VH-VL binders against o81304. Designs and how they scored, part 28

Target 1, 187 residues: o81304
Amino acid sequence: CSIFANPAQRAKRKLLELISEEDRGLRTQKDPKKRDEIVNAIESMTVIGRSSITTDDSLSATWRLLWTTEKEQLFIIEKAGLFGTTAGDVLQVIDVNKRILNNVITFPPDGVFFVRSDIDIASPQRVNFRFNSAVLRGKNWELPLPPFGKGWFENVYMDGEIRVAKDIRGDYLIVDRAPYNWTESFV
Key: E = the ipSAE of ESMFold2; O = the ipSAE of OpenDDE; V2 = 0.75 times the mean of E and O plus 0.25 times the DockQ between their complexes.

## First folded at step 14 (VH-VL; framework fv_zilovertamab)

Design q5 (at its last look DockQ between E and O 0.07; V2 from the best seeds 0.00; counts 0 for: pae O 5.7 > 2, placed apart)
Fold by ESMFold2, look of step 14:
Structure q5 (fold): chain C 187 residues (1-187), chain A 122 residues (1-122), chain B 107 residues (1-107)
Amino acid sequence: as target 1 above (187 residues)
Amino acid sequence: QVQLQESGPGLVKPSQTLSLTCTVSGYTFTDHYIHWVRQAPGQGLEWMGWINPSGGYTNYNQKFKDRLTISKDTSKNQVVLTMTNMDPVDTATYYCARDSGDYMFYYGMDVWGHGTLVTVSS
Amino acid sequence: DIVMTQTPLSLPVTPGEPASISCRASQSVDDYLAWYQQKPGQAPRLLIYDASNRATGIPPRFSGSGYGTDFTLTINNIESEDAAYYFCQQYNNWPYTFGEGTKVEIK
């Protein structure tokens, strides 16, 4: 047992347990009490992560969605049948030095919704982003979509395994480091 | 015809709880955040908070967090402001206002209600 | 909280001439800055968002500029209907905050 786990390890474990059965947030949308518990656990992570730099080279990774409150993303995940499949991994691919962020929703075996963005570091925990282009792609076709929007997110906690973020609209994102690197492929 | 309309009491006694309702029409209720903003007589504007009506979660100005609740009723296209422990300094015109963006895209508060004056006196 | 300071607080103007209102933030708000017009007994009207973009239906005599901490609303060719209070508002950080307002009066 982890009788001597430090407070940060306990807070992280609690957060991960709270989100583990939430279907990336789809079940949370239907359970306000669970949402409040998760948001309270995120506040604990925010306190732990305060003063840390979460925008250095360690932010560069393929990040995989564990949980979110963002309803447009959850709608796309829930309605993946409109794309002929189920939603696979949902990713943020970040390279700080190249100043890029790609948001990816996969629809196995061949589908992808892919949004290209640029980023700039606004503070030790805050990243500004601007959407540049988007693509919906299937097996032998692709459809470019118009870009939209800009904003910021703050990584309020980050370690070697997970990242916890909040954004300008008050939505939350919890991701882990994928065991692979995602790359865009033109088919 | 996008319209926001505030309703509620014009007079509240000190220490009582204020409840104001913002009724919206002319657009899909869940597509836009709703803000509450107040303006004391002869003074500037003060942002109180917002609600995302699709998820029902809120963000409050910390000045009011202990006494302010913003809630919604999607079936009635309504947002409700509740503020406890009213004081004469809370005398103001209270506005609800529509956030122009429905994602991370923001163009300011593009549609405002007419405002309702709330006076707090014994 | 980010404090928004407007100058001047009162601005007498002559029709046909330009007028400028300054807004200074206590820390950077990038370009997350809006301007509103408020006539007596009315709710505010959005003029400018993102520091320099005119809202729908706003005449081109209204323009905004600035980035970071220093912002300006310019009203070219003042018309009598432009007499009103004008407020800046930052939306870079919570809480959103407004300037104290500038009363523009026809002299």
Scores: ipSAE 0.366, ipTM 0.769, lowest interface PAE 4.2, mean pLDDT 88
Fold by OpenDDE, look of step 14:
Structure q5 (fold): chain C 187 residues (1-187), chain A 122 residues (1-122), chain B 107 residues (1-107)
Amino acid sequence: as target 1 above (187 residues)
Amino acid sequence: QVQLQESGPGLVKPSQTLSLTCTVSGYTFTDHYIHWVRQAPGQGLEWMGWINPSGGYTNYNQKFKDRLTISKDTSKNQVVLTMTNMDPVDTATYYCARDSGDYMFYYGMDVWGHGTLVTVSS
Amino acid sequence: DIVMTQTPLSLPVTPGEPASISCRASQSVDDYLAWYQQKPGQAPRLLIYDASNRATGIPPRFSGSGYGTDFTLTINNIESEDAAYYFCQQYNNWPYTFGEGTKVEIK
């Protein structure tokens, strides 16, 4: 009766269903029960993906935020209105061969906050990163910000569509492959 | 000045294990990936694999995956290549090379060792 | 594996004239392409990275162009010291792969 033939597909579908109405994690902040359900689903995905390599060339992509517990990102998304804007897509742009990672928060149509990072493949699933620079950009202005640290994340599951990650801070990240490629542009 | 230097036996018998050492100097050893590349006489270059700055992760050419091991000794500023079951076809000049990225960005292999010729013969 | 094909394999050049070497990838490598120079008895030397950027210390007479599958290394005003083998290398995919090499000879 299920259209999904294997446990991995079922688990993935369940996870996606759980996060579908959570507004990238904003709603989950006020719903501990829902958070626990999502985390349990993530743990199931972790088990499924434990023997997989998630740091090879297939990691190179523009990843779009579906759900996270990371407070800083959630804060920016939630409070964007205070600054007269609205958060669009939140992205991680990774190039494994060039060993770069850009974290991007868009503010359509012209606003963007992005952080440039270097990455190191630490294991089959772990990526170390170091922030090098950050930029807040509008239509006709740019504000550079200083770098603010380093850390790591582990991709506990990844396929042709999504990636599930745990980071050094104990936060969770679920992303999908964006339908477009984000590239840094200069004014 | 950044320098890499390969060292090891110039002659290996068939079926024996090759061990080469790359000694690095002139920069922070833990900042760069190190590559191994070989070149058969009169032939092109062949990438064998790399080891990350910390030495905790390696990436091998699948051609050598079952025979090749790359390790790092940070205390000695050395990277070691071991390859088992050597064959005459493995006769080549072996190079270690530094990844141009200082932890992150890759812009090619910017510093090479002089290379060491390894002949596999009975 | 991505196959890198260089043409020509041998290139005689008169001093003062330009030399052009082509490198073709079996599939797109974007701009993840490097060029190396190797003189007899020496290790390779990085010339160009990201298809068109000169490495540190490389003379302006060396230039690279291309994107995707077709790349060109150009040496303007060839000098006697430029006699060497030249290799292209892609780093878009593991394993990294090199071209066969082109021997540039001075007439």
Scores: ipSAE 0.030, ipTM 0.660, lowest interface PAE 5.7, mean pLDDT 91
ESMFold2 (binder alone), look of step 14: mean pLDDT 91; pTM 0.937

Design q6 (at its last look DockQ between E and O 0.07; V2 from the best seeds 0.00; counts 0 for: pae O 9.1 > 2, placed apart)
Fold by ESMFold2, look of step 14:
Parts: C-alpha cells; sequence; structure tokens
Structure q6 (fold): chain C 187 residues (1-187), chain A 122 residues (1-122), chain B 107 residues (1-107)
C-alpha cells in the first residue's frame, strides 16, 4: 500500500511540517494562530493513537526535542543564545525497565543540565514521574541542584520515529528518536 | 499583596451569554495559571477550567463542551470567562482562583477572588 | 470523571477535641489531592496540597494523610473558628473534581 494513500502518515507529515520552522517552540510562543494549527494537528495524532499502548518497551529510547510549549525549557533555550552559547540537543532519555527518565539540555561544548526522575507506568498511555536529582555540569565542575515535584505525561501518539505527549500542566511535547544513545557518564 | 477580583452581571436570562472578568494584582500576571470554579447555591464546588496567561491556551472541563471560553487581556491583567446558552441550572457563585504551581506542578489554588453570584432566570 | 466522596457530610465537634474527615476517590489519584476550608460567605481557602503538605500560613493543627483512593483531613484541638465547610479536590486527572463537602459544626 502507498504512503500517498495513508491518512495517518499524511497527518504525521503535516504535524512535522507545521513545527519544522518554529525553533523548537520559541516562534510559536509569539504566534497564537500557529499554535492553534499545531494543536489541531496534535489532536489528529491523538485520534490516530487512541487505541495504542505507548508505554511498553518501545518507549525506552533517547528522544530529542522537536517542539514544545513548556515555558521553562523554552526560556533556557532562548537564554543560551543570548549568553554566547547555544542549547544543543534537548533530550528525554527513558528506560521503562529501569524506571528512569533523564531530562537533558546540552550546552556545547561541555555543558549539561541534567534532571533524573523515577517513573512508573500509570496506564497504557500515561507515565508518572517524580524528580529525583538535578545537576548543572560544566567542563571541570558540577553543581547539584534541589529538584522538587512530580507529575505525569501521556504519550498520545508514538511510532518508530516520533512521540507526541501532553502533560499534567497542559503542555505539549513532540520528540523524535535520536540516532544515538545518550548516557550520563562523565564526558 | 496578591488579589483577584471578579466582575460582571449578577443576572442573565436563559439562552444568553455570560461574560465575567477576573482582574489580578500583586504579582506578575503571566506567572500563574488562572482557574474558574463555580458553586451552585447550597452545593459543592465545580472546576470549570484554567488558562495559562503566558501562552493564552486553556483546558476546560468537558462537561461544558463548546459553551465555555476563557481568554485573557495581558494589558489589563485580566482573564475573561465567556459561557454561552446559559440555563437556570448554571445559577452559581463564580470564582476565579490563582494556581499556586510552577514548572510541572499544581499545588492547589492558593488565592481566590470573593466570587460573584450569577442568577439565570427569566 | 473521578468522583470524590466525603464522609461524613455533617460533623458536630467539641472544641479542644480532634476531628477527622474522610475523602475517597473512585480511582487512584496517587497523592494529587488538596483540602480546602470554606467559611460562610467566603471563598475557599487552601489548607493542604499533595495530600499532606500544609499551605503557607495554615496552623499545624491541620494535617492530611493518605495515598491512592483514601484520604483523611485531621483537625486537632478544634477551635470555634474551625466551623466551616471542608472540601477535598483531586488533580490527578482532567477534569479536576471536588468532594461534596463536610460541614463542621460546633456542638
Amino acid sequence: as target 1 above (187 residues)
Amino acid sequence: QVQLQESGPGLVKPSQTLSLTCTVSGYTFTDHYIHWVRQAPGQGLEWMGWINPDSGYTNYNQKFKDRLTISKDTSKNQVVLTMTNMDPVDTATYYCARDSGDYFFYYGMDVWGHGTLVTVSS
Amino acid sequence: DIVMTQTPLSLPVTPGEPASISCRASQSVDDYLAWYQQKPGQAPRLLIYDASNRATGIPPRFSGSGYGTDFTLTINNIESEDAAYYFCQQYNNWPYTFGEGTKVEIK
């Protein structure tokens, strides 16, 4: 069967095209019409994904950020550019069997902001998380930070390439599977 | 000194549209979500929805389907509740309330307005 | 929707004694639960969040406990000013929902 006739693949391509020039969401913050278009496209993906289990072994991966509405991540990405560095890849590293999730913001060449969370599977599409520790790390130094809080996210669509999620605060996240595995080992 | 104040009509007729305004002060308007909660006379509380005043996006109790719109006016530090096709069952005191959470977290509604009674009657 | 059931609906209390209010959820809400107090003619006031954490300025005689489906608000050393309605509220799932309330009365 042809990809040209697959409504699900057409919906996915539309979503990816809508987010492709949004600077991971920085441009979307200032454009309510664009956000409405993206949210509508996310609802199409939610419908396509509604019968799937998105919390099985296939969730274990290094996921990299394509687009988000989460304002704290977007502020960090924006601030990095202002201070003469760039936010590199922004990652979610998930291992369902070990029950861990690491949120990672990279700051080339040597910087990283790294948040470790414990997770558990709450339903076929929902993951609970609790922040365990946070670290800001540079070339020759490391500063532990106090994480506080917990929440959940629902993976409303997931396939071999992308994952679309909504969280307890109503924020959206769109990620793809990185072609590499990230580890927390020192440099 | 954080303060929320509701304003709007106390009486609307069935089938008309209700518009209520919540004006906030004493903190940065975009730092906290705003909720709307109503309480029918002699009854409990019912969550209607929230708005993220930074992005303008909302989350609604699906009970209200397409009748409810929550919007903002950043220049006035205001959140507006609009509810169409009012029915006598919608008679209630309507509150706006500040979300206490930041980042990924909700920790309840820490500051409430005084509420405004809206009666729906012919 | 997650239904929150409060017990009792009316609770007469004697000043100086402890009192407890129960809240049961129709499905697990983990510890995503808040308690509010509402005095006559006033808006609700946040007492407890995340099942057991007191909000700022809340006297230590108020405490919360529970996880999953069963939660308790305990008021030690009841004072006459504690006469009010008390509501639990879950925030694990959309929509957020409240219990129907417990009226705490002196005597």
Scores: ipSAE 0.204, ipTM 0.725, lowest interface PAE 5.7, mean pLDDT 87
Fold by OpenDDE, look of step 14:
Structure q6 (fold): chain C 187 residues (1-187), chain A 122 residues (1-122), chain B 107 residues (1-107)
Amino acid sequence: as target 1 above (187 residues)
Amino acid sequence: QVQLQESGPGLVKPSQTLSLTCTVSGYTFTDHYIHWVRQAPGQGLEWMGWINPDSGYTNYNQKFKDRLTISKDTSKNQVVLTMTNMDPVDTATYYCARDSGDYFFYYGMDVWGHGTLVTVSS
Amino acid sequence: DIVMTQTPLSLPVTPGEPASISCRASQSVDDYLAWYQQKPGQAPRLLIYDASNRATGIPPRFSGSGYGTDFTLTINNIESEDAAYYFCQQYNNWPYTFGEGTKVEIK
């Protein structure tokens, strides 16, 4: 007997099971079959969330990366060792009212790479963003980097626990609500 | 100079529909959200909703959800408020106000129209 | 909805003295709090945003403080031109909500 009587919960569980051993998407890069399975599950979630608003106040949170196909993030995570470090949590910190989005890659204990962005709510599910700046920080140093673009993502599903998104580049993002709140001064 | 100006009928009969226009000037129309706020005589301020003039996306106070529509006309640099089933309780000065953010950071409503008094009476 | 409660609702002040207005939120609004000034027959004017930042062109005698649920607007060295209604507004949650307003009168 399944304890999940709600189709949305069943679909969500299936998705989470599929990505649980994929190391945030690193393993999936080498497994096209698994990728297809995950994408199909995402599409199911998309249908489930089709009529939902995913850009209201509930979007404001510290979101933690569970799985993605975004190559730049995956590259940074994978190659962190080349620089004598290891990637920790990868985050999206969103404040809808302030219209702010920060993309964060942590390098414990003291390292962090984050990109500051402005966002605009374009529709009930779409968020437009523009990168303003990027910063790489160590324990006692900071390296600012120039902005490098703009785009959008659509939250195709969101609940009290997770968010599933598709972006302008065709990449997928699955995040959960982090158990902590990240701020720029957090590091 | 940045300016917002409300225009519309000063008198509306009960059950009729109110239509107000906010005309903006002095900046790029699509750069800032536009809010509608009303104030009953001798009372406080009530937020009604906002619109993104670029995308047309709107956010309404649920109190007005069933009878309020905010739209935009980019060619005229105008935002339009439409509210149905007007009642004497809706008598108020109606303001449009610019969101301080240029799509992005919000720091309040930094530019207001002069407001237009709308009286609902038979 | 978040309820914003202002105190006092009426505040007589002698020129040169300070005035303080309190605003309390029914729940935390962090620092997403603005203050507005409204003179008779005029539209509101933004004074303070993010609880403590003065808007462009606002004199230094105006200051805001607070975080969470309790906020204060302070007007130092009150001037005759400061006679007006003052409103707080939260923008932490939809819908935005305002305080009742405080009438500052010059003695």
Scores: ipSAE 0.012, ipTM 0.618, lowest interface PAE 9.1, mean pLDDT 91
ESMFold2 (binder alone), look of step 14: mean pLDDT 92; pTM 0.939

## First folded at step 15 (VH-VL; framework fv_zilovertamab)

Design r1 (at its last look DockQ between E and O 0.06; V2 from the best seeds 0.00; counts 0 for: pae E 5.5 > 2, placed apart)
Fold by ESMFold2, look of step 15:
Structure r1 (fold): chain C 187 residues (1-187), chain A 122 residues (1-122), chain B 107 residues (1-107)
Amino acid sequence: as target 1 above (187 residues)
Amino acid sequence: QVQLQESGPGLVKPSQTLSLTCTVSGYTFTDHYIHWVRQAPGQGLEWMGWINPSGGYTNYNQKFKDRLTISKDTSKNQVVLTMTNMDPVDTATYYCARDSGDYLFYYGMDVWGHGTLVTVSS
Amino acid sequence: DIVMTQTPLSLPVTPGEPASISCRASQSVDDYLAWYQQKPGQAPRLLIYDASNRATGIPPRFSGSGYGTDFTLTINNIESEDAAYYFCQQYDNWPYTFGEGTKVEIK
């Protein structure tokens, strides 16, 4: 422990340590004690991030999933092997100036499922989104899927390295900035 | 046919712990969040919290966070509300309700149990 | 917490005529708003979600409108079975909150 680290840095390190071996949330589903610890750590980050501006240009990035409670994403990650593939990086790709967001699940080497959205900045912490279309793509084929709704998320904490968000259902998302930029042809 | 059914005691004494069970049928238990909502006699509705049965995650109304626990038993298709230190003000009909939402969306609570009246008195 | 204020609290209605219930939020909830019906001795029934979309099995005489802070549930061609309490609910911010309710009475 260190009395010289500021409280915000300690809270961030604790959160990142808690999620580091959780397989993006799959292991957490089986461990109620770890789940409670992580949720409590997120609440601490929410206090630290209160009143910050999280929806300026710094939100534009390829964000890579570290941990989530979202059951559909976790199901896809867990069951990808049953479909003859593995789930790679799971991404949230945001461009504030172009007002777009893509939710992406990669299946290396050539597969991807992604959802295109329009976004509007609703507040310093809130982004509204509307799904426009979805695509399931393989090596030599592409299947467009219909759009299916709208919602919001709030960035309860963001810095140069990570972002912690809560969505309209109350699910949590923890992401970091990927060292690459994803586009629709990232296969 | 989708059904939710609350069960538990109708009468508890002040300071005791309430335990209510919501049993679901007619759909895959882990597909939908379950909410608890209560209604004091002659009053409106008060949202208490939800549980995501697939992972056991919960979200509580802060009013109740210190004494409310929502848990699940997947093998029995059950959600359990536990509330400590009951007070006469907690006298209400308690409902469990199914979240109609899907990935990233909430569309309201589309299926409700019949409710169970819990009276807290000495 | 977002406070949901309903007006009127009591609404006498005549069968065959339209009726309207207002719901006002203490801050913008965009269109993240639902309406429920609760008949005496029964659990609530979902009528409307996202301010204007009818839930499955809800007859078209029920309609919702509004955006931001002011919302309206309209019941066209009132029927005797529509006598009930009606509640709005916001889901824009945690915790979810309900309006006080409007008692709709025939006559």
Scores: ipSAE 0.102, ipTM 0.703, lowest interface PAE 5.5, mean pLDDT 87
Fold by OpenDDE, look of step 15:
Structure r1 (fold): chain C 187 residues (1-187), chain A 122 residues (1-122), chain B 107 residues (1-107)
Amino acid sequence: as target 1 above (187 residues)
Amino acid sequence: QVQLQESGPGLVKPSQTLSLTCTVSGYTFTDHYIHWVRQAPGQGLEWMGWINPSGGYTNYNQKFKDRLTISKDTSKNQVVLTMTNMDPVDTATYYCARDSGDYLFYYGMDVWGHGTLVTVSS
Amino acid sequence: DIVMTQTPLSLPVTPGEPASISCRASQSVDDYLAWYQQKPGQAPRLLIYDASNRATGIPPRFSGSGYGTDFTLTINNIESEDAAYYFCQQYDNWPYTFGEGTKVEIK
């Protein structure tokens, strides 16, 4: 039997165990069975967090990608080698008070791709966002890219350590609180 | 042009509930946050709270959290402020103001109503 | 809450001369700082946002500067119509907070 007395903690532990060897979701793309297991675990977390507020000030943080089904991010991570680099941390930086969201893919030591967004707190769990700009930055150069569209994600579970989200595209995101704070000037 | 207009009672008895309406025109109602700000006579400005474009979520100054409710009626292009247990100290001109963001960004409150004076007195 | 402190609270100015108002935040607000003008009997009007950007329709004689905790509103070549209260406001953190206001009077 589990040493955890709290059902939420047990469910969380199970989820983290499932994703621990999935390389942020890359391996899961080739394993539908594992995907289903993880999704089921996420649904359990959704039920646990159903009545919680996940869009308050505690949402403001640098979130680090643990696992996702989002194909665009996974593609960038997977194909980084084609461009002579390797993807580092993938981050989602949120400031609720300033109503901003930055999606970040780092390419150590000097590279970074980030997308600037503004956000709207739409409900206790839903965040609407709109992409405003994107930048690919190197050590001594910067390439602005055209912005994309808008969408939303729902934080179905959040605590002091992790956040689980579903987005408008039907993808899933699991992140933890990064051990550092990323800013746009951070290289 | 963009216009905001506050309406409601100019006089409220102590312990009664204040209800103010902000009617907006001249833009897509669901594109902007709406703020409520008050100003006591001869005093500075005090932010009370905002409601998001959809009207589905609000943020209140903790000072008023237990007494203040902000809501939207999209069909009427109106934002409603309700404040319970009014006290003479709540006497102020109450303003609704539009968040200047084109959708979500905040660049200040760019359009204000003319304000409505609310006096709390026996 | 972030406290915004304005100085001076009263500023008499001679027409044609510049006026400067200071706003200090109790903690850094980056450039999330706005300035408003409020004439007697009127609602506030947005002058400056993001510390240094003039709002639409605001004359060039109005300018804002600063970052972090110290901000300044400058009115160059002040005119009689500039007699008003001026407020700074931070929108870095909730709740949004305003300065006490500065009364600019024309001598």
Scores: ipSAE 0.059, ipTM 0.676, lowest interface PAE 4.4, mean pLDDT 91
ESMFold2 (binder alone), look of step 15: mean pLDDT 91; pTM 0.936

Design r2 (at its last look DockQ between E and O 0.06; V2 from the best seeds 0.00; counts 0 for: pae E 7.5 > 2, placed apart)
Fold by ESMFold2, look of step 15:
Structure r2 (fold): chain C 187 residues (1-187), chain A 122 residues (1-122), chain B 107 residues (1-107)
Amino acid sequence: as target 1 above (187 residues)
Amino acid sequence: QVQLQESGPGLVKPSQTLSLTCTVSGYTFTDHYIHWVRQAPGQGLEWMGWINPSGGYTNYNQKFKDRLTISKDTSKNQVVLTMTNMDPVDTATYYCARDSGDYWFYYGMDVWGHGTLVTVSS
Amino acid sequence: DIVMTQTPLSLPVTPGEPASISCRASQSVDDYLAWYQQKPGQAPRLLIYDASNRATGIPPRFSGSGYGTDFTLTINNIESEDAAYYFCQQYDNWPYTFGEGTKVEIK
């Protein structure tokens, strides 16, 4: 750890350290003081990321959840154990060229809940999305669910490793690039 | 039945602090944001801010940022508006309103309280 | 702040005839636009969201249209109970802002 490290690298390291023991945000829900620390660190990243283009082809990836304040995802993650499973990776799968975003919650070994969305680029940092459908899928079955809305998010910081976003509801999302590509499938 | 009800003083003096309570019923308190909106007599509506009751996160109209606090009490299904340094221009009917969203989306404010008139005068 | 400008501010109507209210935003709000009705002494009532979708329980004589900066609420076959104030509201960006309102009154 160098006292002469790049200011952006130092701010990123601090943010990643702050979220590392927060159980993707479940612990943060119970600790307003920790939440304020993390949000302050995100605002520092916002200043660093200002003026960056975050909505070009580099946004296309399988993004893996590190931390969020979004209550519906956290509820599903927390309560999966009550239904006899655990939440695995939580993903945001984006393909800018195809204008697709899938929000995915995995439930190993074979379960998945995912929401399909169309996206469009509204600005260098803002992505509009509209939900098309949702699916709950197990090994040999699936249950389609009705679509339910639209919104936007802004990537306030993005580099080759992580992305930090804020959405229309004031929720934050911190993700990294997964070392795999998630794809939708039927069996 | 989904219901919102505002309560609090009808009269405050200039420079005093206003505290209004919005009590909700008929749905799960943490499932919907609560907004505060005010309406001066004979005038239009002004959005003041919202709170996400699930975590207590707030967003305020910048106009009120230095004077306004929105808080919650989950055990009572209540949202509380606190506004300092009241001025006669703040005389209005204050409404709490339920956000219609069901995942993370907003589709307008679908359920409103009846409103409570707050008069600011000496 | 995004300014919402409504026209007309007062709209006398005849029962059975259509009426239209315009709302213009100072910048694009895409279709993040709602319409509310407020009768005297009552709280506002949501009519339309996302510019064109009727809220639950709203009769089909109410319709909304528009995208970007220009929006219209249309009330077909005006009924006496439609006498009220009508407000547009954008929710594209904070702060959320309302138009000044249009008073619809029966001649």
Scores: ipSAE 0.035, ipTM 0.639, lowest interface PAE 7.5, mean pLDDT 86
Fold by OpenDDE, look of step 15:
Structure r2 (fold): chain C 187 residues (1-187), chain A 122 residues (1-122), chain B 107 residues (1-107)
Amino acid sequence: as target 1 above (187 residues)
Amino acid sequence: QVQLQESGPGLVKPSQTLSLTCTVSGYTFTDHYIHWVRQAPGQGLEWMGWINPSGGYTNYNQKFKDRLTISKDTSKNQVVLTMTNMDPVDTATYYCARDSGDYWFYYGMDVWGHGTLVTVSS
Amino acid sequence: DIVMTQTPLSLPVTPGEPASISCRASQSVDDYLAWYQQKPGQAPRLLIYDASNRATGIPPRFSGSGYGTDFTLTINNIESEDAAYYFCQQYDNWPYTFGEGTKVEIK
């Protein structure tokens, strides 16, 4: 029995417990039962946050990946070793005032893959985005990659600590506020 | 060519509601943010708010948040500004302006309407 | 709100000479700064965006510079048609804010 009096806090705690050992979603790919449990918990959070605004200034932050079902990100994280590196933090950097979104995969100490995007606040919970460019950067080199596509995500829950999102492809994203601020020149 | 045109009453009584319409042409209406900016006589420019390309979301200057509503009528290629409880201090030329971004980003307001003078007086 | 301060507020200029207007932000706005020209009885016209990029159709005699908090609009070889008010505007943060405006007068 939970000692938390606030249903939102109980639901949040449950969700975080479920994803705590899933290695950002890598382990969940091989465990459909666990995936279902996590998705159910996300749905509970969706209900809790259904009337909240999750696209205001509080969305502006460096968000760090805790768990996702997005195959592209998971693939990069999983296969980084094939290229002699290891994935570090996976970030989503948002600035609603500047209308920008950067998706970042770090490869410590010097490597980074990031995708630049423009965003449009479409509703109290939905953000549309368009990819503008992508860059793979090493210590002393940079490789620009062609941009591709557009889409949207909906922040179904957000507080001072975490954000839960669903995207256009039906994937899920759980992030927390990173303990540092990432910028393009941060590397 | 791209054109914006403001229309509405030139005179409003104190405490009444102002309604202005911005009619746009010359481009795909749903591709750009639309801003409202006003300028009191002999004064500088004041940003009031914007509406996003789809018309589904707005951002208001907090100064006007309780009185200002911006909406879109896509079928008419129009953006409507509504402001309640007008006061003589609200006397100004009101402009609608297009966000220069092609949809998501901002490089200034690149096309302005001619502006419409609104006088608030008894 | 970010306060934009322009100097001078009035600038008399002799034709053929350069004119410079300064805009200072109360906090850094990076390069998210635009300049507008407003002639009497007309709507503002975008001159410069992102601090240093000329908008479409703007003559080369107009140029912008600066980053962070200090910005400058320069009009080289001033012409009689350049008599107008000039405004800077930041779009780094909501709400967008404008400078007070500078009146450029031709001597």
Scores: ipSAE 0.090, ipTM 0.704, lowest interface PAE 4.2, mean pLDDT 91
ESMFold2 (binder alone), look of step 15: mean pLDDT 92; pTM 0.937

